# VH-VL binders against a9kqm9, part 11

Target 1, 255 residues: a9kqm9
Amino acid sequence: MRIIISPAKKMVENIEALPVCGEPSFIDQTNQLLTYLKSLSYEEAKEIWNCNDQLATMNFERIASMNLKTKLTPAILSYQGIQYQYMAPEVLEKDQLEYIQEHLYILSGFYGILKPLDGVTAYRLEMQAKVNLSDKKDLYEFWGSLLYNKLREETDFILNLASKEYSKCIERYVTEDVRLVTCVFGERKGEKVIEKGTYAKMARGEMVRYMAEHKISTMSEVKKFDRLDFSYDENLSNETKLVFLKGESNVRDRK

## First folded at step 4 (VH-VL)

Design v17 (framework fv_emapalumab)
Fold by ESMFold2-Fast, scan of step 4:
Structure v17 (fold): chain C 255 residues (1-255), chain A 120 residues (1-120), chain B 111 residues (1-111)
Amino acid sequence: as target 1 above (255 residues)
Amino acid sequence: EVQLLESGGGLVQPGGSLRLSCAASGFTFSSYAMSWVRQAPGKGLEWVSAISGSGGRTYYADSVKGRFTISRDNSKNTLYLQMNSLRAEDTAVYYCAKRGWSYGYYFDYWGQGTLVTVSS
Amino acid sequence: NFMLTQPHSVSESPGKTVTISCTRSSGSIASNYVQWYQQRPGSSPTTVIYEDNQRPSGVPDRFSGSIDSSSNSASLTISGLKTEDEADYYCQSYDSSNHVVFGGGTKLTVL
């Protein structure tokens, strides 16, 4: 089994709480993307990053001087945001860190796919970015089936904890003999299940930690996730979608 | 598949000028840095110059800086080396080389080379 | 900036193993990736190792690369020597300014 998760837009460098233990698998493709980004004007680059002038200036300068071999930070410590806050990778015990290094992959517009301890430089390039490489109109075309094929070689069971923007690069290539199971973290609102972005990101990060703490390898064990007031709902779930509802556990406990 | 064809070599007098060309095919030319690497008769390889895929950045060995100019025309898939103030020590086979898909800096494809002889 | 020093020549019999060293004169050999090229008489160079120890498609697994920080050197090892391995071998690295540096080359003779 392998787990896939989203990266984050905000990244930091010079965090040494965990060692760099590896090089990104598709660093050659990353080098092509870096060459492309270095060729852009400030206005072209800003359009791709879709951000304010402060962030655009910072990233433009970063790309101009970027060396993929220097200023390396473990991927899992570089990405910043609520998902990574709840995962809290810097305080994982040795065997838990070994678990995520073996099972967890972080999807990336710039690096393609990363193990937690792969060395990365800070960048900004979301999977939906409108790049104009010679014969590729976007990053989905650029990466093609490469990321799926890498996962396929290692497993026939992929647990999806990534957002739709990132899981799309895997979903399109799934064959019938591979199980892609997506976790949905939501709340009931009448007859609907609503995923609130912030709570979903919290739950995804917490699920990774939960899985590492319990050395989870089966779907049955994933269904036991009970953190952040989420609980598995069998009636709303199926073979490819596991639905966890927030708030219902407390109501059931009172019943 | 990938093909690099150099041309423009020949005999030139000291102090003269010569322009080398390299026609590229079989890959997305504008996406890769290109280099010129030379080899004097019976000697080793010496890197001369490099240019980024977009043409925005150029690099030169100290031995040729100020005398040689590397350029490219991405619309024609062609790399150039303008050599001025040629010296006898510039006599060599000049190879066109493509940067590979790599975290480091290496050459995955090389042309056949074109001989430049600087002699009176 | 720095120099890469190789032995001028090495020789070995078919079936044996040979190792060619490449020593960096200043700065750590591990600071930048090392590549290895093979050049047969009358031919253009071809890559046998890139990024310290990676083989391009089509290069036999008899070719391997390694880095030894204690001696500040890189090594190309060719096992199961064949007569067609006879060639000049060049190591190559680069500096922080992206200036490419080649070693002086080693002539391998298979006798």
Scores: ipSAE 0.000, ipTM 0.397, lowest interface PAE 17.0, mean pLDDT 87

Design v18 (framework fv_emapalumab)
Fold by ESMFold2-Fast, scan of step 4:
Structure v18 (fold): chain C 255 residues (1-255), chain A 120 residues (1-120), chain B 111 residues (1-111)
Amino acid sequence: as target 1 above (255 residues)
Amino acid sequence: EVQLLESGGGLVQPGGSLRLSCAASGFTFSSYAMSWVRQAPGKGLEWVSAISGSGGRTYYADSVKGRFTISRDNSKNTLYLQMNSLRAEDTAVYYCAKRGYSYAYYFDYWGQGTLVTVSS
Amino acid sequence: NFMLTQPHSVSESPGKTVTISCTRSSGSIASNYVQWYQQRPGSSPTTVIYEDNQRPSGVPDRFSGSIDSSSNSASLTISGLKTEDEADYYCQSYDSSNHVVFGGGTKLTVL
């Protein structure tokens, strides 16, 4: 089994909590993207990043001087945000860190796919970015089946904890001999289930930690996730979608 | 140069409350887990509590769970320990400690400590 | 979840080698890394060994760490003993709930 998760827009460098262990698998493709980004005018780059002038100026300067081989930070420590806050990778124990290094992949518009301890530089490039390089009109075309093929070589069971923006770069290539199972973290509103972004991100990070703590490798174990007031709902779930509902937890026997 | 400076210790009566602070400098504070470790006079080291770099995870020794609360303010590079329902057995020097750059859970830097005395 | 047991005290002559043991009461000593701290009277602890056998910069190579699975223990070995090595030594590991566990400490006397 392999687990996929989303990156984050905010990144930091010079995190000295954990050593780098490995290089991104598709660093050559990343270098092609870096060359492309360096060729853009400030206004063109800002449009791709879809951010304010302060952030755009900072990222434009980063790209101009970026070196993919030096001053590297482990990917799992570089991405900042609520998902990574709940995962809290810097306080994982040795065997938990080994678990995520073996099982977890972080999807990335810029790097494609990353192991937690792969060395990265801070960047801004979401998978939805509308790039125009060579004959490719966006990053989905740029990466093509490359990311799926890497996962396929290692497993026939992929647990999806990534957002739709990132998971669709994998989903479109899945064949019937590969199990892609998506976790949905929502809450019931009458007859409908709604997934709130903040709670979903919290739950995805918490699920990765939960799986590392319990050394999970099967769907039956994933279904036991009970953190953050979420509980598995058999009626809304199926072979490719596991639904966890917030606030529907059964009263614990001792509480 | 990494520096950790504890403050807020003092004499307090049983059942009272006290808040400890630890001012950190010389490293990226938000990137590291922080802990409180105490040492009763003439006794050994006892781990009290830990908090992840982002503050999203907290951990407590069974002896203080429900009474102590660890927190941090990353904008001020400061770690806190709110101690409630204090007991004589909580009398100790309280050290602020930083997690090392390592796969192991260990402390690479320690503050000088602040003394908390719980006595009538 | 588990305890780390150290001898209360050890002593040895200057220039000789001393070994301090740290035994885990349940679960394997190799399940998580073991560290060693040195504490002199009136001072804060300082790390002499981390990740079972690694030395921080500035710690002399006279200090070494090892793991022995057969006795379920970790050991700190100090060779070429100097009077400045007199201190309390603590081993430390952690459990599956990220709870830090310290040994009871060993007072080293250099006679």
Scores: ipSAE 0.000, ipTM 0.455, lowest interface PAE 15.4, mean pLDDT 88

Design v19 (framework fv_emapalumab)
Fold by ESMFold2-Fast, scan of step 4:
Structure v19 (fold): chain C 255 residues (1-255), chain A 120 residues (1-120), chain B 111 residues (1-111)
Amino acid sequence: as target 1 above (255 residues)
Amino acid sequence: EVQLLESGGGLVQPGGSLRLSCAASGFTFSSYAMSWVRQAPGKGLEWVSAISGSGGRTYYADSVKGRFTISRDNSKNTLYLQMNSLRAEDTAVYYCAKRGYSYSYAFDYWGQGTLVTVSS
Amino acid sequence: NFMLTQPHSVSESPGKTVTISCTRSSGSIASNYVQWYQQRPGSSPTTVIYEDNQRPSGVPDRFSGSIDSSSNSASLTISGLKTEDEADYYCQSYDSSNHVVFGGGTKLTVL
């Protein structure tokens, strides 16, 4: 099994609480993107980043001086936000860290796909960014099936804890030989299930930690997730979607 | 409705060859992996081979690897099993089985089976 | 590679509950989904349980599946046993190389 999860827009550098162990798999593609980004005017780059002048100036200067091989931070410690706060990777025990290093992949517009301890530089480039490379109109075209093919080589079961923006780069290429199962963390509103972004991000991070603590490798074990007041709902779930409802108890014999 | 109909079975001598066919209808054939599963008279089920929906990936049980070839023609909605160097132990009813919409290798539909007898 | 081991036969009276086990020889039973198939004499197999514990449409709730990591086994439980349940039952899983594995089968006799 492999788990995929979203990155975050905010990144920090020079965090040394965990060692860097490995290089991003598609560093050559990342270098192509870096070359492209360095070729952009400030106005062009700002349009891609869709951010205020302070953030655009910071990122423009960062890209201008970026070196992909020096002053690296482990990916899992570089991404900041509520998802990573709930995952709390810095306090994982040795065997739990080994679990996520083996099972977890972080999707990235800039790096494509990352193991937790891969060395990264801080960047800003969301998967949905409208890049204009000579032969590719966006990052989905740029990455193509490359990320899916890497996962397919390692597993036939992918647990999706990523947002739709990022999971699309995998979903488009899934064939019937691979299990891609998405976790939905929502609240019931009549006959509908509504995912609130903040709670969904909390739950995705917490699920990674939960899986590491229990060394989970099967769907049956994933369904036992009961943190943050979420519980699995068999009636709303199916073969490709596991629905966890907040504030609604769905009792199972083995809870 | 989903239908799977096997054909091509019969009596063959040891060392001989047979080609089995499975005609599929009632679903988008190219979207689903297909398998051959056999059952010797009075014995249990034994998986033989599988092929992805596109035909790009094939898998074989160790007992048949190098002798059997699975293939499909998505334009004709037909699955094939080419059996070469047949042995007495290959005598069985051969079932065509469709993988369900899940990625778990659950078989949701099975054909009627076709009997292959390898005997002098 | 692994084997799935089932009892060769089980017997029980109508109205009673029967449980058929399926034990994995190496690796965790929970590592991959387990399905259960019913085969009546002269018929093709039909699915009674898929993905550990799910029932296809039309399969009565008397049929249930479970996984027990402590014994490294999956179980098919049939309650309120009926004479029509008399059949061979097969468990099935798969390995990390996409090879499908069947258990040896269990003959259920309903007296």
Scores: ipSAE 0.000, ipTM 0.393, lowest interface PAE 17.3, mean pLDDT 87

Design v20 (framework fv_emapalumab)
Fold by ESMFold2-Fast, scan of step 4:
Structure v20 (fold): chain C 255 residues (1-255), chain A 120 residues (1-120), chain B 111 residues (1-111)
Amino acid sequence: as target 1 above (255 residues)
Amino acid sequence: EVQLLESGGGLVQPGGSLRLSCAASGFTFSSYAMSWVRQAPGKGLEWVSAISGSGGRTYYADSVKGRFTISRDNSKNTLYLQMNSLRAEDTAVYYCAKRGYSYLYYFDYWGQGTLVTVSS
Amino acid sequence: NFMLTQPHSVSESPGKTVTISCTRSSGSIASNYVQWYQQRPGSSPTTVIYEDNQRPSGVPDRFSGSIDSSSNSASLTISGLKTEDEADYYCQSYDSSNHVVFGGGTKLTVL
């Protein structure tokens, strides 16, 4: 089994806690994207980044001087945000870090797909970015089936903890001989399940930590996740979708 | 279950060449840096070379730079060491070693070793 | 850039405690992590301590590691010595260029 997760928009460099173990698998494709980004005007680049002037200026200057082989930070420590805060990779024990290095992949618009300890430079390029590289209209076209093919070589069971923006680059290529199982972290609202972004990000990070702590390798073990007041709901789940509901605990215990 | 199995060792004359292989299983091979560590008969451990998970970065001990080339084939889960211009002092058991993760800079698994003897 | 120096041999009786030192010739011993490997005759090395003082699963708590900045040394301590602890022990660190450095090794005899 492999686990896929989303990256984060915010990144830092030169973290001291974990040094690098390896380089991104598709560094050649990343170099093509870097060459493309360096060719853009400020106005064109800002449209792709879809951010304010301060961030756009910072990233434009960063891209202009970027070298993919220097000032590298492990991917898992570079991405910042609530998902990575709850995962808390910097305090994982040796065997837990080994677990995520073997099982976890981080999807990336710029790098394609990353192991936790792959060395990265800070960048901004979301998977849904509207790049126009030669005959490719967006990053989904650019990456094509490349990321799925890498995962398929290693496993026939993929646990999806990524957001839809990122999981799309894998989902569209799945065949019958590969199981892609998506975790949904939501709240019941009447007859519907609503997934709130903040809580879903917290839960995805916490699930990675939970899996590393328990050395999880099967779907039945994943179903036992009970952190952050989430609990598995058999009736709303199926073979390709595991639904965890927030706030349903303890209400049904007295019958 | 992590397994590392070296092969390709043997007797070679000074100035000759030899290629070592290490077959890896039980982990995602492309995710980990790999190293070669040697041990001369009755002597201590000496680090020889390391290669990043993708193969894009290589490192060599000063004693082997320009003579040895480390490489890997991630599609075959195999690590290689091409040894050229061999000298008597290269005689040793050569171990394939998996780096635990770059953060720890240590070897969590070692192969059984393969003996290289350089003599006439 | 630096050397790691270990005693060539140490010996002690069963049930006693032994300490093996590993001294760094230049730069602080605390600048980089120190690992310890055990190699029994005819066998490959195995890790007994990593990151200065951590034990892998399966290594008895009789094995412990420490750093002493005042002597610029790392130490491996083995308490409750058993005959199966007889082996060569190697310390290992790395330099600023990430080149691996091994100590010369210490032969432990339990008599």
Scores: ipSAE 0.000, ipTM 0.379, lowest interface PAE 21.0, mean pLDDT 86

Design v21 (framework fv_emapalumab)
Fold by ESMFold2-Fast, scan of step 4:
Structure v21 (fold): chain C 255 residues (1-255), chain A 120 residues (1-120), chain B 111 residues (1-111)
Amino acid sequence: as target 1 above (255 residues)
Amino acid sequence: EVQLLESGGGLVQPGGSLRLSCAASGFTFSSYAMSWVRQAPGKGLEWVSAISGSGGRTYYADSVKGRFTISRDNSKNTLYLQMNSLRAEDTAVYYCAKRGYSYYGYFDYWGQGTLVTVSS
Amino acid sequence: NFMLTQPHSVSESPGKTVTISCTRSSGSIASNYVQWYQQRPGSSPTTVIYEDNQRPSGVPDRFSGSIDSSSNSASLTISGLKTEDEADYYCQSYDSSNHVVFGGGTKLTVL
């Protein structure tokens, strides 16, 4: 089994609580993207990042001086945001850290796919970014089937805890020999499920930590997730989609 | 790929009992809700009963509640319908139907049906 | 509890477009998903539309579904009508007690 999750827009460097243990699998492709980004004018780069002048200036300067092999931070500690806050990787015990290093992959527009302890530099490049590389119209075309093929060589069971923006780069290549199971964290409205972004991000991070704490390897164990007032709903779930509903409580005494 | 095969239908007298079975293959049986839907000769579709993937939740049409019991054996990939106190109006072709995306999903696959005739 | 009402029969010529309605007697039609099933003589039902307007793999794009809250109805539309489309069509939804509700069915004749 492998687990895939989204990265975050905000990143930090110089976090040494955990060691860097490995290089990103597609560092050569990352070098191609870095060369491309370094070739852009400030105005062109800002358009790709779709951010304000302060963030654009910071990232433009970061890219200009970026070296993919120096000042490395473990990926799992570099990404910041609510998903990673709830995952709380810095407080994982040794065996829990070993679990995520074996099972967890972080998707990235810039690096493609990362193990938790792969060494990274801070960047800004979301998977939906409209890059214009010579023969590729966007990052989905740039990465193609590379990320899926990497996962396929290691497992026939992928648990998706990533957002649609990132899971799309995997989903489009899935064949019948591999099971892609997506977790949905939402609230029920009749027979429909509404997924609120903030709560979904919290739940995805919490699920990773929950799985590490319990050394989960099967779908039946994933279904036992009960953190953040979420509970598995069998009626809304199937073999490729596990739905967890917020605010559902069991009423043991019929009232 | 997905196959649903009903069995157990036949002629039975009013007040009698009959047990229907549905053998499922080609999908992860325990992950999907299953239903029984019937159709009286020359009439429309009528939902009879449903069961969640684990078997933990069951639902019944008012017309059969208290008389019929739906169950499943996930180790054998088999769905059952125990029919007691049968009446003439229970005469119908009984279809085994698989839910699609979720319990509230559509019936993506149907069996061929098994005929139950309640007559003296 | 509610009823779903369909016309008993509808007929149209080959190549034309036909629309079959499914009206909910109480509560909003938009409160729950509507599915559509096709049943040819002597055969089991098959799904032509699910979740209001989605088409299963293998179902031609001539089949489409829609919801009209103002008339409290769902509709199945079949364009470019073919002889093979001749069948009974059933709409289906769920109530708040998780009971499945079927419409009475519409016999489509292609003349």
Scores: ipSAE 0.000, ipTM 0.444, lowest interface PAE 15.2, mean pLDDT 87

Design v22 (framework fv_emapalumab)
Fold by ESMFold2-Fast, scan of step 4:
Structure v22 (fold): chain C 255 residues (1-255), chain A 120 residues (1-120), chain B 111 residues (1-111)
Amino acid sequence: as target 1 above (255 residues)
Amino acid sequence: EVQLLESGGGLVQPGGSLRLSCAASGFTFSSYAMSWVRQAPGKGLEWVSAISGSGGRTYYADSVKGRFTISRDNSKNTLYLQMNSLRAEDTAVYYCAKRGYPYGYYFDYWGQGTLVTVSS
Amino acid sequence: NFMLTQPHSVSESPGKTVTISCTRSSGSIASNYVQWYQQRPGSSPTTVIYEDNQRPSGVPDRFSGSIDSSSNSASLTISGLKTEDEADYYCQSYDSSNHVVFGGGTKLTVL
């Protein structure tokens, strides 16, 4: 079993709480993307990043001086945001860290796919970025089946905890000998289920921690996830989707 | 090689019942979710119901919930739709549709359709 | 939850290019995959594009799909139009609850 999860837009560098224990698998492709990004004008790069001038200036300067061998931070500690707050990788016990190093992959527009302890430099490049490389019109074409093929070499069961933007690069290539199962974290509103972005990110991070704490390896065990007031709903689930509903939660509304 | 053959359609009076069948071949039936999609004469496609490969999970459009029941017999490679309390607005060609390879979110094969006419 | 809106009809001459849009009324079009189905009169639908831009075996490369987040729409583009391309075309997506939503359909006339 492997688990895939989304990266985050915000990254930090020089965090030393955990060691760097590897190089990204597709560092050569990353170098091609770095060369491309270094070739862009400020205006072109800003369009790709789709951000304000302050962030664009910071990233433009970052790319100009970037060296893929320096300022390495373990990927799992570099990405910042609510998903990673709930995962809380910096406080995992040794055996839990070994679990995620073996089972967890972080998808990345810039690096393609990362193990938690792979050494990375801070960047900004979402998978949906509108890049215009010579023969590729976006990052989905650039990465092609490469990321899926790496996962396929290691497992026939992929648990998807990534957002659709990132899982698309895997979903398009899945074949009959591999099972891709997506976890949906939503709330029931009448006959509909609504997945609220903030709670979904919290739940994805918490699920990784939950799986590490319990050394989960089967779908039956995944279905037992009960944190953040979520519980598995068999009637809304199917072979490709495990739906967890946030029940009528009184935790927030307690006296 | 994949084939889906619907049967059971016909003329029925309002308030009546019909059971549709879809015989599947050319793939491992129990591994795929199946759906019923309908099309009223001269109108567009409307999703009606879905069932998981194991049969453990079922879904219904609001317009048919409580009246229609989807089921499957994996030993016979057959999908069913039990339609009760039929209304004039249920008049349509009913298609059996197979979900794409297990992780796809599209329909890769469709049956020929069977016409259900609800009229006196 | 949301509607997918297509133009009722489009027309173009043989050999030219036509584009059919599919606009999502709420939520991002890019949040979920979009498929395109072709249906000729008296026939069952067949898939021409799945998962935004993928072509099934046997579908010519004249057919392509794209997503534009700026207009919140998906597009089906058919180049080198042929008479046999005359058909109704339906876009289809789904929400996080696995509810299937079809567009209203577009009638393509070639001539």
Scores: ipSAE 0.000, ipTM 0.383, lowest interface PAE 19.8, mean pLDDT 86

Design v23 (framework fv_emapalumab)
Fold by ESMFold2-Fast, scan of step 4:
Parts: sequence; structure tokens; C-alpha cells
Structure v23 (fold): chain C 255 residues (1-255), chain A 120 residues (1-120), chain B 111 residues (1-111)
Amino acid sequence: as target 1 above (255 residues)
Amino acid sequence: EVQLLESGGGLVQPGGSLRLSCAASGFTFSSYAMSWVRQAPGKGLEWVSAISGSGGRTYYADSVKGRFTISRDNSKNTLYLQMNSLRAEDTAVYYCAKRSYTYGYYFDYWGQGTLVTVSS
Amino acid sequence: NFMLTQPHSVSESPGKTVTISCTRSSGSIASNYVQWYQQRPGSSPTTVIYEDNQRPSGVPDRFSGSIDSSSNSASLTISGLKTEDEADYYCQSYDSSNHVVFGGGTKLTVL
């Protein structure tokens, strides 16, 4: 089994609490993207980044001087945000870190796909970015089947803990002989399950930690996840979707 | 040359407050987690608190949780420990310690320590 | 959480070998790296072993570390004992919550 997760928009550099142990698999494609980004005007780059002037100026200057081989930070420590807060990678025990290095992949608009300890530079490039290079109109076309093919070579069971923006890179290429199973973390709203972004991100990070702590390798073990007040719901789940409901395992006191 | 220099220790009465500082030099301060480790006179080492390189994560020993606050100012290369509601058992030499670059959580450099005495 | 237990004191003559144990009370000793620190009176601790068995630059090869899963313990071994090795020695590990744990310390006397 392999686990896929989303990156984060905010990144830090030069975090050396864990060593860099590898180079991104598609560094050549990343270099093509870097060359493209360096060719853009400020206005064009800002539109791709979809951010305010302060952040756009910072990123424009960062891209201009970026070197993919220097001042590298392990990917898992570079991405910041609620998902990575709950995963808490820098405090994983030795065997838990080995587990995620073997099983976890981080999807990335800029790097494509990353192992936790691959060395990265801070960037801003979401998978939904509208690029225009090499006859490709967006990053989904740019990456094509490359990311799926890498995962396919290593496993026939992919657990999806990524958001839809990132999992689309994999979903559109799945064949019958590969099991792609998505975890949904939501709350019941009538007949619907609603994923609130913050809670979903918390749960995805916590699930990675939970899986590392328990050395999980099977779907039946994943179904036992019970953290952050989530519990597995058999009736809403199926072969490709595992639904975890918040609050269903706990009845809050109304007195 | 890596240097860590603590300051701010002294004599304080029970219930009082002190703020310790650790001035760091010789390395990229924001890249490393930092810790405070204390040692009561004639006793062993006791880990007190840790903070990630960015300052985004903080950790505390149960004995100080709710009373002590660790923080850092990466623009000044300085680590802080705000100690409130001090007790006699907080009397110790407080060391600033840098986490190593490697996989294990080990301290490759230590300051000289600053003595905090909480008198009755 | 767990505790690390060391003998309070050990002693040996110059030229001999001493071994100091560090036993983990719960969970496997191999789950997290173990380090060893040397502290002489009036001084800050210095690392003699990190990541179970690695030596920092400047630490002589007389110092070695090992892990024994059967006794759930780590060991620091000092061969060719010298008077200057007289110090307190602390083992240290950590848990998944980033709680650092030190052993109680062992006073080594060279006599």
C-alpha cells in the first residue's frame, strides 16, 4: 500500500530537524516548470499564484533566484498548515518515520510527487494552476499519467488522503487492477456527508500518524481509525470510499 | 563556531516570574529546534520544553505545562522561556540546547546554563 | 510516557572496561534513538554517543553504544578507562509526542 496526501500552500525552508534523504523523482519536470515560471511577467505569475501583491512579490523574487539543488528542506517538514500540524512529522519515532518514508507520498504541483524526506525548495504552485507550457494548458495535462504510473509500479492499493484538487491527478488514470480507496472525513447533514475543510485536514494528518503508530497495511485496519471523534460508518462506505463521521461515536451531553 | 549564551536567571520568590533568554550564533537559527533542559543542584537532567525551528510547534514537560511558555525570535537569533508561578522545585540551572541536524532527537550544543533560585 | 533507568554509580580501575545500562520501562528501546551525554562537575553536558552507536568528532573510539532488545536496554561501553572519563553519564531518548526523556544518570568513578 501507498498513501497519498496534499501539500500545503505555506512552506518554510532550512528546517533541518530531519535530514534530506533523496531527490524528487521528477526533478527534470520541475526544472521545466521553474524555467517556465522564470519566463513569466509579474502580472502573469501573480495570476497563476492567485495571491496578494506582498506574497506575489516574494514568490516572484524567490523564483528568479531559485536553485533546485541548494538549501533543501525535507518535504514533510517544509509544508506548513493544519494537516501537517496534526501529522506532527518531526516528533515521529524512528520506526514511524520509516513507515511514512516507505508508504507516504505528498502530491505537489511543482514537484509532482514527493517522499517525506525528499529535499525541496519553498515554492508556490497549486495543482489547479493554469500554466501554459509545452502544449499543456494546465498542470493536470503537464503531469499527465506520470504520477499514477510511479505509484502503479509500487503498489496495487492506494489510500487517498489528498484533497480532490490533488487526487484528480491519480483518479483519472486508475485501471481495474488498482484499488484506489478514498477516506472521507465529514459530519452527517441529513442524508449527506459534509466535509468541513479544517476538520478534514486535521483528520488526514491524524490518519497518517495513526497509520504510522499502528504500522497499518490493510483496509480493515484503516477502518479502525477512531481519532478526533471520527468513527467508520459501514453504511455510507463502499469498496472505493471509506466514510468517517465526526460525532457519531459520541453523544454530547445536552443537560 | 556554535555558541549558546543564557541569561535572565536569578533569585525569585515563590509565585514570581522570570524570563530566560538564549542568544544563539554560528548556525542558521531558524533551521533548528531548540530546547530548555534544567538540572536541580546535585540532581539529574530534566527536559523542560522544546520549540520547532519556525516556532510553529511547542512542547512542554507535564511539570511546567500551563506555567512556562517557550518562544523564539528568529530575527534576533534568540530563544526565550517565560516562567510564571515559580515553585521551589523549579530551582535549577537552565540550559539552552540545540537539536542536532540528524534523525535522532539529540542535543549537539549546550549553553553554559543560567541559575534560577526560587527561595522560600 | 516511559522512564529510562540507569545504575546510580559504577566504578572501575584505569585501563579496564565499564558498561552503563539504560533500560526503557515501556515500549521498545529500539523505537527511538538513544543518545549518551557526559557531564563533568561544573560543566555542561557533551555528547559522547548519538543515534544508538554513533560518535561525534573528537570522541575517542573507546566509547561505544549498543542496543539490546532482549533486555529492552541501551548500553554505553567505555574501554581503556582513563581518569578523565570520571563524570556523570546520562542516556536520553524521546517519544512520539516530542517529549525528551533522560535517564537518572550514572556517576562513573575511576579508581
Scores: ipSAE 0.000, ipTM 0.403, lowest interface PAE 18.1, mean pLDDT 87

